# VH-VL binders against Basement membrane proteoglycan (unc-52): the designs that were tried, part 8

Target 1, 184 residues: Basement membrane proteoglycan (unc-52), of Caenorhabditis elegans (q06561r450to633)
Amino acid sequence: KDRLMFAGDAEGVTISDIEERTIDRNTPFSFFKTGYLTFDGTTDGVAKYWRLPQRFLGDKVTAYGGKMEFEIEFSGSGHHSSEPMVVLKGNQNILVHRVRNQEHVLRSDSPVRITVETYETNYEQLNGAAATREDLLMVLADLDAFLIRATHVAHQTSTSLGDVSWEIAVDRYTPDGLALEVEQ

## First folded at step 1 (VH-VL)

Design q14 (framework fv_potravitug)
Fold by ESMFold2-Fast, scan of step 1:
Structure q14 (fold): chain C 184 residues (1-184), chain A 117 residues (1-117), chain B 108 residues (1-108)
Amino acid sequence: as target 1 above (184 residues)
Amino acid sequence: QVQLQQWGAGLLKPSETLSLTCAVYGGSFSGYYWTWFRQPPGKGLEWIGEIYHSGSTNYNPSLRGRVSISVDTSKKQFSLKLRSVNAADTAVYYCARGFRELYFDYWGQGTLVTVSS
Amino acid sequence: EIVLTQSPGTLSLSPGERATLSCRASQSVSSSYLAWYQQTPGQAPRLLIYGASSRATGIPDRFSGSGSGTDFTLTISRLEPEDFVVYFCQQYGSSPFTFGPGTKVDIK
């Protein structure tokens, strides 16, 4: 549905920390690799995130059962970040997606496409507790933030984000026949 | 729908502090840049600054460090303080909701602030 | 800071005519970061166009935006009586965010 192609334009993407207390809208990006938004990643040990623009936010309950996809690539070495890969915030709740076995999946100078199906089984609370369907639907009903991790290794020299897409489910009901109803 | 309502003192003497508050009714408070603008009589708009629900702020450098914006997320309110006012600060002040791409879709009704001795 | 200039300062037309308003930036501005606002005297601005070409919710289709780089245009295909007001462009690609001085659309 919504998509970011990065053909020479940042398309409203900004950089922040996970808490969004420091939001950098003036970070200079480069486009040296076709279809990717690129900048030098921070090596100061503080996790940084790509923040998606407003069109990916708001009432997104129709995204339940669909999928989000994006490509990442980085150059660097050292220990991998323990921070989540995707952060969704909404209705005073935070749900995160973590990549398991990161050192095997995320390799320097090797682009990887991450696909996250929009189901509660792919998300957890910040403390590691499993997310329920109700938790995810509450967050999606008033999505406030969609963050993708930009810092991946301790000694990083570059980081890139490419082809971000958010697709809705073809069915309007869950496999168990449950209709999604939002009252506001 | 979203509605912004603002209030505060409209008449000030030079050297006093301007204090305005904006309340947000309806819609989500989180995820937006809550912003202050001003417009001197017969002139264009000037951006004053913004605050995110987390407390992160960004100010127009032209205000010489006189400005501070605060937020109360539980009340869905944000406030402007402008210190050491003078006649050049006479303007209609507006609060507004800013999207991530910094365009502004909902505005308060405006408050005329007059600074005179 | 990026300076926006708008031309003409005053555009005198009759209802039913096409209006073309220009906004030029002192430096290149991504089309993703340009907006147009309408302002009736004594009232708050109203968002018309964002991202150079996207109409805001509730804005009639007679309003359209275009442009890239340093040159942007707002077009009103057929002026209605309520359209004879002031129009401002705004860039938000670089802080501080700046507005043009406005173009007044006046009745001929």
Scores: ipSAE 0.000, ipTM 0.492, lowest interface PAE 12.3, mean pLDDT 82

Design q15 (framework fv_potravitug)
Fold by ESMFold2-Fast, scan of step 1:
Structure q15 (fold): chain C 184 residues (1-184), chain A 121 residues (1-121), chain B 108 residues (1-108)
Amino acid sequence: as target 1 above (184 residues)
Amino acid sequence: QVQLQQWGAGLLKPSETLSLTCAVYGGSFSGYYWTWFRQPPGKGLEWIGEIYHSGSTNYNPSLRGRVSISVDTSKKQFSLKLRSVNAADTAVYYCARDHYYGSGTYYFDYWGQGTLVTVSS
Amino acid sequence: EIVLTQSPGTLSLSPGERATLSCRASQSVSSSYLAWYQQTPGQAPRLLIYGASSRATGIPDRFSGSGSGTDFTLTISRLEPEDFVVYFCQQYGSSPFTFGPGTKVDIK
């Protein structure tokens, strides 16, 4: 539904910690790679996140059953972060997505496109409890934050975000005429 | 030179929604954060939130559940909505430009004239 | 959030005198992210100093800023009649951006 292509502009993306207590709007971004927003900051011991702009927020129930896609590239070495890759906040609830086998998926100096289908099976609570469909729909109904992890390895020298998109599910109609935006 | 002009309703009842708009004349609108502040009578300024020209927002956590800021880049305008107002929201509201300069210093260099908002029954 | 405290709350002086206004932060603030504003009652704030010590465009030389860490100072070397107004300090190094409660410079 929404897309960011970073043609020399950060398009309102900022850096923050997971709790958004410190939002760094003074982050110096570079655009030296075609289609990427790059930050050359250190981890500073705290996980940092790309914070997506307003058009990715609000009522996003129609995104259920669709998919989120984004490109990540980083340079660095060391152990991989155990922090979530995607953080969705809404209606005072937080759901997160973690990349399984991320040491094989995320490699230094190798851009990767991450796809997360917008289903409850791809999300969990911060404490690891499974998300229900109702949990996900509640968060999507009033999305307050969409964060993508920017710190991936212990000794990171740069991080880049590219080609962010969030696709809606194809609308379906039941035989009685009711709109069905999500599939069971 | 840049000039900001603001307008909106000044008298509200408790539970109503405050709506203010700020228009930017002269200068560049793109590439800047545009911000709202308020100042209760006899007190200091409180930052409400900011919006980048593309629509990305940052809000003061104390107001986040009630505030929304929107932007219309073609008109060079941005607007504040504050929901469920009460007497504590009585203040002069200001729009301002946030000077953004790479990794350099930042400051608020141009301000609107202010709008007195009074919330009373 | 960083809380800013300004002292004194009211500073009573005569025209021609030197004014020294203090701003203290509840935690360390980089000098690059501290500003001072002047406010005439009923009007919007006017930027005086940014980055703790840099004068904004059009601001007279009698205004100067200094300080680092948690202690910052605005100095007006020789008060003019138009300087008897309110002054606010502000930090913009971390969100939410916060202002002090103000110091009123009053005529003795």
Scores: ipSAE 0.000, ipTM 0.412, lowest interface PAE 19.8, mean pLDDT 80

Design q16 (framework fv_potravitug)
Fold by ESMFold2-Fast, scan of step 1:
Order: sequence, then C-alpha cells, then structure tokens
Structure q16 (fold): chain C 184 residues (1-184), chain A 118 residues (1-118), chain B 108 residues (1-108)
Amino acid sequence: as target 1 above (184 residues)
Amino acid sequence: QVQLQQWGAGLLKPSETLSLTCAVYGGSFSGYYWTWFRQPPGKGLEWIGEIYHSGSTNYNPSLRGRVSISVDTSKKQFSLKLRSVNAADTAVYYCARGVYKSGYFDYWGQGTLVTVSS
Amino acid sequence: EIVLTQSPGTLSLSPGERATLSCRASQSVSSNYLAWYQQTPGQAPRLLIYGASSRATGIPDRFSGSGSGTDFTLTISRLEPEDFVVYFCQQYGSSPFTFGPGTKVDIK
C-alpha cells in the first residue's frame, strides 16, 4: 500500500465550520515543530475543522481498508466537544467518525495519535445511524471534503495538527470491501 | 448470512484456564470488534472484552488482568483465555460481532456452558 | 461505569396487549448509544434496537425504541406468543459496555 501524506505542507489547508459555510483562507499558520500546523485563538463557541487539501479529495475508493492517521495536540480546559473528530463528505452524503471515551484519550498539552481504519464500522451518518459499506464506498468514490476537528475543549487556547497520512491501495490491489462476500 | 460457531472445554476445576474459540463464517472479518460475553445462570450479561482484526484489545476492568483475547485473521477465528478460574466464573459464554467503536452486537455464537467445580 | 436499571422486573400481560419496558442509566448515555436485546431461554441474545431507536435488520415492526439521555423505552405494540421472553438494554456510550438486569415479559 502507498501512503498519501500531509507531511506538514500547509498548501491548500484551510479552517472551516463543519458545514463549510465559512472557510477561513486567510489565517496565517505557524509550525510548532516539524510536521505540525498550529492555529491559535478563541473558539467563539463554534466548532472549527482543519480542511484538508485537494490531494486528499476525489476518487479515494482505494483508501478502503487502509489506515488514516493523524496527530493532534491542544491546550485548554473545560468540557470536551461533542462534534465528530473526522468528517468525510461525498456524493451528497456525510459520514463521521467519533472518538470513543474521548475524555480519556484527549488531554490538554498531550499529543495524541488518532488512528481510524477506513471501514464503514468506524463511521456513522450525522444522525447516528450505522454506515454501510456501500455508504462509505459511495462517499469515497467522489470525496468533496475531508475535515479533522480543530476545537476540542470549551476554553481552548491553541490547536495543532500534524503527521496526517492515509493509506491507499495502488493499481492491482482491491480493498477488502470490494471483494465478493461468500457464505460458508 | 454471517454465522459464528464456538467451541472449547466446558468443565473446569478451580485454578485452571478457560479456553474458548469462535469461528466466523460468511461476511467480512475486517473492520469489526470480535467480542466475548458471559452470563451466569439466571443473571444478566457481562461484557468480557473485544479484539480488532489488527490484534488491538479492550478488556472489562472487572476481570483484573485474568483475560486474554487473541485473533487469527487467516482462519477468521478469535479465542478467549481466562486464567485462574473459580466457581464464580460458571456461566454461558458467548462470542459476538461488534461494530467497531459503536459497541452493539448483531451476530452471536450459540453459547458454551462453562462449569467450574471441584 | 454506567449502571442500567430496568423496570419492571417482571411484566405480566396477555397476547395482543402493548408492552412498555423502561431502561434508566445512572448517567447520560452519549450519542444515544443504547441497544435492546431479546433473549429466548437457552439461546443467545438477539439484537432488536440500536442507537436508541433504530430497528435492526429482520426485526418485526411491532418493536420500537425511544428515549435519550438517561431514560429509554422499548415498546412492543402487540405481543405475540414468541415475545414472552427476557429483554435487556445495553449502553455503549462509554467503556466498559454495561447491560441492565433484564425485564421478563410473562403470560398473565
């Protein structure tokens, strides 16, 4: 499997709300360390998302069955966000990933590596209904948005994203979900 | 459809290790948490733990390190080991398929009655 | 851990009647991650409802779930003979996953 990597290059990365109604194209980013992209400031009570660049979008069916990994770090206090951690949009559908036991996984001033395997069992519809394999493959076939949550706690002072990678299959490799399922 | 079949020794003496295996027929093995439960006679269900096809595990803290779950992805099988059993471990043990991170269980094995007595 | 309480412990009704079963959590269940199972004596549990209100594949439409937060309900609109069994609720909003003690639906 090849790996589609962010590698800290900020070209094309923007910040938005989950609905992408307000896209911030002007916020200057700083690098906390190699591979990390940092945004400082208040949350204004609205959840903010890192919006990944065009190379993570389009036909990504070959990502099915591979790992999506990224590292996040934040500083702040207060109640944890109820918003999804990962948002995938495509073919007029939205699938989200939520971190289980978030308060035990995400701690202030503690970098955390999040790993999400690209299977329908890791994603839900916005209303909480289970995602099917067909739902996920449909979204991946024409991916319009790949968002990672940037706001994690109520009183946040900084947020960082780094080391984003997504495993993809190259030509001649079929992900598990595209294989014919047989009954035994 | 998906079918789970389980097997293992049903009669144990105190201090022995319980060993059960569950095999998955039909459907996809990848992307699911393969889970063990137990149910003492006349009582409710207790979640024991789960394993992902990668080998990543989560266990119920109440079993205090006595539990180990392993997976064989090529055979589509997963196994439970519970060490140092006593009479309180007498129960029907079930394997089940859990949706990764969601935690509800849509397919179950037939159950194995495990009796621990001297 | 989240403790689930089910009431009543035993519900005595006749075929054709409506059954209403309650499940209460000791603290709020995140994302309405609550499931209901049916268990026939000698058999494994059968998933009925997940996400508090979503009916599982193959489950008859007489079964429905509702509720949020700490209070959840399973409703069986018209009891059939095969429905006189035990029902369990289960939360998966936080680890460890926990089950209620069960409600037995018995013939009056």
Scores: ipSAE 0.006, ipTM 0.552, lowest interface PAE 11.4, mean pLDDT 82

Design t03 (framework fv_tislelizumab)
Fold by ESMFold2-Fast, scan of step 1:
Structure t03 (fold): chain C 184 residues (1-184), chain A 121 residues (1-121), chain B 107 residues (1-107)
Amino acid sequence: as target 1 above (184 residues)
Amino acid sequence: QVQLQESGPGLVKPSETLSLTCTVSGGSISSYYVHWIRQPPGKGLEWIGVIYYSGSTNYNPSLKSRVTISKDTSKNQVSLKLSSVTAADTAVYYCARVGYDFWSGYGMDVWGQGTTVTVSS
Amino acid sequence: DIVMTQSPDSLAVSLGERATINCKSSQSVSSYVAWYQQKPGQPPKLLINWASTRESGVPDRFSGSGYGTDFTLTISSLQAEDVAVYYCQQYYSTPYTFGQGTKLEIK
């Protein structure tokens, strides 16, 4: 399990567009919310993504069958973004996770913990085609990017990312379901 | 390009407080972690502490009771204060930054030239 | 505190030959290791980040490898300007700690 706790620093997280054509290495972050990395400011309507640091990249095949979890919170109004919530890039392939009925899941000023089990059934191609197990394993074998959506509504004034973890498969017979550490 | 430059008194008497400043040009201190590192004559590198984007700090436990790191965003400066100095605090003091560079991680990519501090009576 | 131990303390290598410097941590630091080069009278220069990621502008003869507790910096073909002290550093947990340094000299 890899984890980001955001106890007063960004831990290598940066912001970019989904294509990573524009990587913002000068974005000022705030840490007013304990345990969260926060970007305060009005978005221009362009989708922005939190980019996880290099320790979440590379050979991550052991993450298959586990889960990734992260907490998000935002302030704002307007229509919800149709962009993917999670973007994984590797071996020249892109697989995405989309949150369905997100108007019911994501509400202004309400933190939400999102859990995505690392199985092909939770991912699709950018164009909506289903991902196969082989597709997911290929991406995980040489992960080049792990992005989490940072812009959630049309008129956003604040966005926060907290408590990011990536876990390997848990012993299904363990009552407390505690995840094993992969990279710490 | 971003540059860092340390400045300070050069000579400090035992029991006094050492005060150093790191001036940043070509960028904003609000965009970086800024670390302080020291190197005694003929010895290796010792991490003193860091000030994060938020202004929060983290110090080497061996120095924690004597160290304060702060920043002044209006002057684009980071300051280090080290109290109750002894001859063991004689060293070259560096400030160094860690940027938001995704692929560069937490390594300190830009360093000041260093300022020599001698503790002697 | 995590202790970083380099070997050897000093190394003499002929021009054009391979130089290898090792760094061992007292506990696993994953890949959270940087390598620095320091020439006399100069501040350290970052060469490698994330154990194996070469910094922009650093010649490709420099490479890093390793994971967990054992890390290596390799210079594939030593040049005269590579004479320096090399330090490994972990940033897995605070306090951040450096190795004691390896002095690289021409043979």
Scores: ipSAE 0.000, ipTM 0.457, lowest interface PAE 15.2, mean pLDDT 82

Design t06 (framework fv_tislelizumab)
Fold by ESMFold2-Fast, scan of step 1:
Structure t06 (fold): chain C 184 residues (1-184), chain A 121 residues (1-121), chain B 107 residues (1-107)
Amino acid sequence: as target 1 above (184 residues)
Amino acid sequence: QVQLQESGPGLVKPSETLSLTCTVSGGSISSYYVHWIRQPPGKGLEWIGVIYYSGSTNYNPSLKSRVTISKDTSKNQVSLKLSSVTAADTAVYYCARDLGSGSYRYGMDVWGQGTTVTVSS
Amino acid sequence: DIVMTQSPDSLAVSLGERATINCKSSQSVSSYVAWYQQKPGQPPKLLINWASTRESGVPDRFSGSGYGTDFTLTISSLQAEDVAVYYCQQYYSTPYTFGQGTKLEIK
């Protein structure tokens, strides 16, 4: 289990655009809200992403069948972003996760905990084509980037990321069929 | 504004199959999950099952052998069938909307009025 | 299955006073707990989502808190229209399960 708790430290998280052409390593993060990494909103119209640190990258095939969870909160108004919420890059492939019914659940000053089970049915290619299990496993086998969207509305004043975790699948059965207790 | 409305026979005989329909207006059933919940007289709430926007289903293990939930997107309706009913199945049956998806879980934000089902000879 | 246990089963509170209802899960459910209000003859109404997020149109006297296994619904200043049965529900994993309910009445 990989986890970020943001107890007064950014833990290697940086800000970038979706293509990682510009990586801002000097972002003045705020920690005024306990358990959250906060960044001032953007008004330049460019989608920004929380870029997870190296320890979330590399060979992550064991994450298949588990889940990733994170909490987001923002302050602002205006049109909701059409950008993907999660971006995984690996083996020269990009798979994204998009939030359905986003405008009903992503509201200003209301924290939302997002859970994405690590299955191909929750991912698609940038052009909207469905991801296959093989596509997802190839990306996870050599993960080069893990991005979470930081800009959510057109007139955003702040954005926060909290309690990021990436969990492996739980094995419920022994070879003889005896059930095992599920780990948290 | 989305509304859900349950309909059913009211009275069902023991051993028969109970058939209920949930009609959705003001929105498409393809855009969210729909749950069935029941409440016996004077008792609490019991989750029966869910049908996802994809058409896949998940049922309460205590009822799984007797329950089928399906949907007809052309009629914007979700149906519940419960076979081999007994007096223990007497309850108010609700359908409810869930805005959840593959990216977030949600509570049940819009409920139908409920339809009363009595299992009696 | 995850078991949700509410306490107390019934609660009488004077108008204007604080009402507190507790909900405990048999295993961690993260923040995936909803609170519902049910008045006689009516369907349940969602009040709180994600343990602590108040639904649109719900008065600010209602608040939720908790994470993991222990959750609380608080009504800061009870009003007459708040007389109802309150249910907690986990949606961390299926089967979804509800607490047994807490009946709230005016003292």
Scores: ipSAE 0.011, ipTM 0.569, lowest interface PAE 9.2, mean pLDDT 85

Design t07 (framework fv_tislelizumab)
Fold by ESMFold2-Fast, scan of step 1:
Structure t07 (fold): chain C 184 residues (1-184), chain A 120 residues (1-120), chain B 107 residues (1-107)
Amino acid sequence: as target 1 above (184 residues)
Amino acid sequence: QVQLQESGPGLVKPSETLSLTCTVSGGSISSYYVHWIRQPPGKGLEWIGVIYYSGSTNYNPSLKSRVTISKDTSKNQVSLKLSSVTAADTAVYYCARAYSSSWHYGMDVWGQGTTVTVSS
Amino acid sequence: DIVMTQSPDSLAVSLGERATINCKSSQSVSSYVAWYQQKPGQPPKLLINWASTRESGVPDRFSGSGYGTDFTLTISSLQAEDVAVYYCQQYYSTPYTFGQGTKLEIK
């Protein structure tokens, strides 16, 4: 189980665009709201992402069948971003998770906890094509990037990330109820 | 509807600084990425750089030492300055916006282009 | 930098026939590819975004496909007004790069 609690420390989280370039023009992180990593500032048209630290990367095949959870909060108005909420990059592949019914789930000044079970049914290619189990396992086998969207609305004034956790599957069952085979 | 219009001197001498302006009407430059793209005679398209809502910029590394993009939100204008020009900088210069429901979007509105010739 | 390579450099197709233009990237760009049409003396016009999403107002005879490194623009039932140079562009990573262009003409 990997976890980030942001009790006065960024814990290695940075902010970047989807290409993982660090954004120099953002306001420095603050910890004003207890348990949250926050940055303030107007949107600049570039989708921004919280980039998770090295401990969330590498060989994460054991995360298959578990779940990732994180809390987000933002202040702002305008049209909701159509960019993916979670971006996983690995083995030269990219798989994304999109939040359904965003306007009802993501509201200004209203924190929400997002849970994504680590199954291929929750991920797709950038063009919307469904991910296969093989696709997801290949990405997890050598995870290079784990990004969580930080820009949610067109006229955003602040964004916050809280309590990130990525649980290993306790019983390693697949979404169809079969145990994931592990042998030596 | 949104329109973009480039303007500039047309003729620039070698070693001088090229200055172009992109005027946006029908929308606010604070709501768009604004890109600069150029096209030398008989050649393809080359991306020069972009200015974001915040005023942050990103430039093509091949031009980064010579290029500056800035904006004046009160005039709804974006400017491009390219220093130390040579004949290789002769091209049609376009400004273009990118904004839609996807924030990594293609450039959907372009200016008509302004021709710049570098000669003595 | 990511290099975008189009094929063919030029293509002649009869009216009403299918035209196919290919674009290959030097590394995976996922679906971050746009296609543009440029007629003489005019700026480029966005046709396709996200590799396969047709822009509003673009005729349905234009379609895009592909993912990763190989992308295709297809024009069914070619019409006279489709004579133009077509460019693919990646916006996966800066600097944004364009293909060299494919000149489409009527046979």
Scores: ipSAE 0.007, ipTM 0.460, lowest interface PAE 14.4, mean pLDDT 81

Design t12 (framework fv_tislelizumab)
Fold by ESMFold2-Fast, scan of step 1:
Structure t12 (fold): chain C 184 residues (1-184), chain A 122 residues (1-122), chain B 107 residues (1-107)
Amino acid sequence: as target 1 above (184 residues)
Amino acid sequence: QVQLQESGPGLVKPSETLSLTCTVSGGSISSYYVHWIRQPPGKGLEWIGVIYYSGSTNYNPSLKSRVTISKDTSKNQVSLKLSSVTAADTAVYYCARGEYTVTTSYYGMDVWGQGTTVTVSS
Amino acid sequence: DIVMTQSPDSLAVSLGERATINCKSSQSVSSYVAWYQQKPGQPPKLLINWASTRESGVPDRFSGSGYGTDFTLTISSLQAEDVAVYYCQQYYSTPYTFGQGTKLEIK
């Protein structure tokens, strides 16, 4: 089980755009809230992503059938981002996860724990085409990037990431979308 | 240009609290991490803990119940307190700078103090 | 905790010859490894960061390599001033841990 607790350090997490064209080496993180990594994400209108460290990369085929979880909190208002919530890159392929009904799931000043079952039904190509099991296994076999969206609304004043975990399958089936349809 | 200098008592009695100060010159302690490392006579290096530029701390679990690291930004000083000392705490104590960046939040320690020798003896 | 193990504990190398020091981690630390040089009575000096990036001012005879669990510090042509104890350190995960040290002497 891979996990990030953010007990006073970034544990190798960095920030970039979805293409990883610009990795921000100048924006410092703050640790105002214990267990969270925080920054402002609103300055340039470009969606920003938390980049997970090397221990979440490489051969991750054993993660298939398990789940990833992370906690998000943000402050702000305006239209919700249409960008993917999770981006996995590997073997020259990119698969993304988008949160359904995110206006109900993601609310200002309300921490939300997001759970994504590691199955192809939760991922798609960047252009929206469905991912196959073979696509997901290929990406997981040589994972080059694991990104979590850091910018959520148009007029965001802060964003936080907490308690990230990616767990392997333990011989159990989890229904598609179970943790993404939360009501207030 | 940045320099670190440790200071404190040369001798501490068993069961007492060891108090050390690291004074920083040539830069602000708010711009980097400060680590404490110790080295017992004739032995290797042991990491004690770190204080981040935010003021948050992280400690070696083997010492966590006894150690406190704090800072005074107005004096540009970082302090280490180690309670309930024993002969096993006899060592040279160093403070060292770790530079913070978004991509390398845990950088190698590039500036070290000269070290201060602490002997725990009755 | 991640355990860092150096080999050998000590070695003697003739002036002008190559010295090689190895460091193994108990689990993968990617490239989050630093190498330090410590001379008697002095604090450690950072030589190599990120497994292979030489610190500013460090002579080019020093080089680092490795990834994952196996790391190497090489001194291509030993000089008298290189007599010291060398330590590897991982900063992949807290607590930060150091190897036990390798004492380098001239033959």
Scores: ipSAE 0.005, ipTM 0.458, lowest interface PAE 15.7, mean pLDDT 81

Design t13 (framework fv_tislelizumab)
Fold by ESMFold2-Fast, scan of step 1:
Structure t13 (fold): chain C 184 residues (1-184), chain A 119 residues (1-119), chain B 107 residues (1-107)
Amino acid sequence: as target 1 above (184 residues)
Amino acid sequence: QVQLQESGPGLVKPSETLSLTCTVSGGSISSYYVHWIRQPPGKGLEWIGVIYYSGSTNYNPSLKSRVTISKDTSKNQVSLKLSSVTAADTAVYYCARSIAARYYGMDVWGQGTTVTVSS
Amino acid sequence: DIVMTQSPDSLAVSLGERATINCKSSQSVSSYVAWYQQKPGQPPKLLINWASTRESGVPDRFSGSGYGTDFTLTISSLQAEDVAVYYCQQYYSYPYTFGQGTKLEIK
């Protein structure tokens, strides 16, 4: 079962830019907020991402058709980021999920749980081109990176990630033929 | 519904280790967080610590050197051990649960068990 | 540690009247505050989560409000069964801390 609950430990999560050129290993995380991994500090204007640990990577084809969920909370003000919310990298390809109407979904000091179903209709290429089912399955077949956006507003003072889960949708069906979603 | 029940000695001698057990029924301790809270006679509530579904723990810094919280999933029990007790540790001890990520308040409490530290 | 301070320490309110209990934190705790009711010989009972969200089964005369450092529990029309000690609690950061309690009596 691929899940992070942040029980007083980062569980291998790190922070980087979207290209993973700079991985921040020096700035400490705080665990003061119950069930959250928190990064305190003013954003320098560069988008930052939570990098999920190795257990969320590798062959994840069986995640197709399942859902990923995570909680985010931030403190700050200013315009909302236009950067992708979720970034999946694999097999020399990058697919992203963008949240629409962010100003209604993401509010300062209000935790929100984001749910993304693992279907190609929820992902696009970094340049905005639509993702095909084959594109998504190729990325999932050898996942190299799973990133969740950590910077949400222009003048951010704090950001938190909590309760991350990714369900495996295996080729198992209910008696009526519907796909059954199962946690890994 | 889920119920929590504390058990332990009524009397503990100074310098000894206090050992309490919280038995959970109607649910699994692997599904939530279990906290220990105490209340000295005529005083308010003091949070002692928590054990997560995963077995990870967090303790009140004022008690951290003396406290151990553990669980036995096969018996559906959570245990609290407090070493080197003094009269200041005389209190009613409660166990309580909280559900991670949605509700952070403690919604189900045991009835409490009274512990007196005296010779 | 975050210190939670309640006011008043005790109050007496007539049946049917409004009771107001205040809770102040030494630093911002956002909305991560719960309110508990404790009757003699009983464990605390959760009334309010997230500063203002009433727990299922709790009468609608109980309401919570506040954000940051200042929180209020209001009982709009006091009933005899509401005689108890009320505690606020923050769960914004470890260690979790409670207010000192407010004793509510009917006069």
Scores: ipSAE 0.000, ipTM 0.472, lowest interface PAE 16.4, mean pLDDT 83

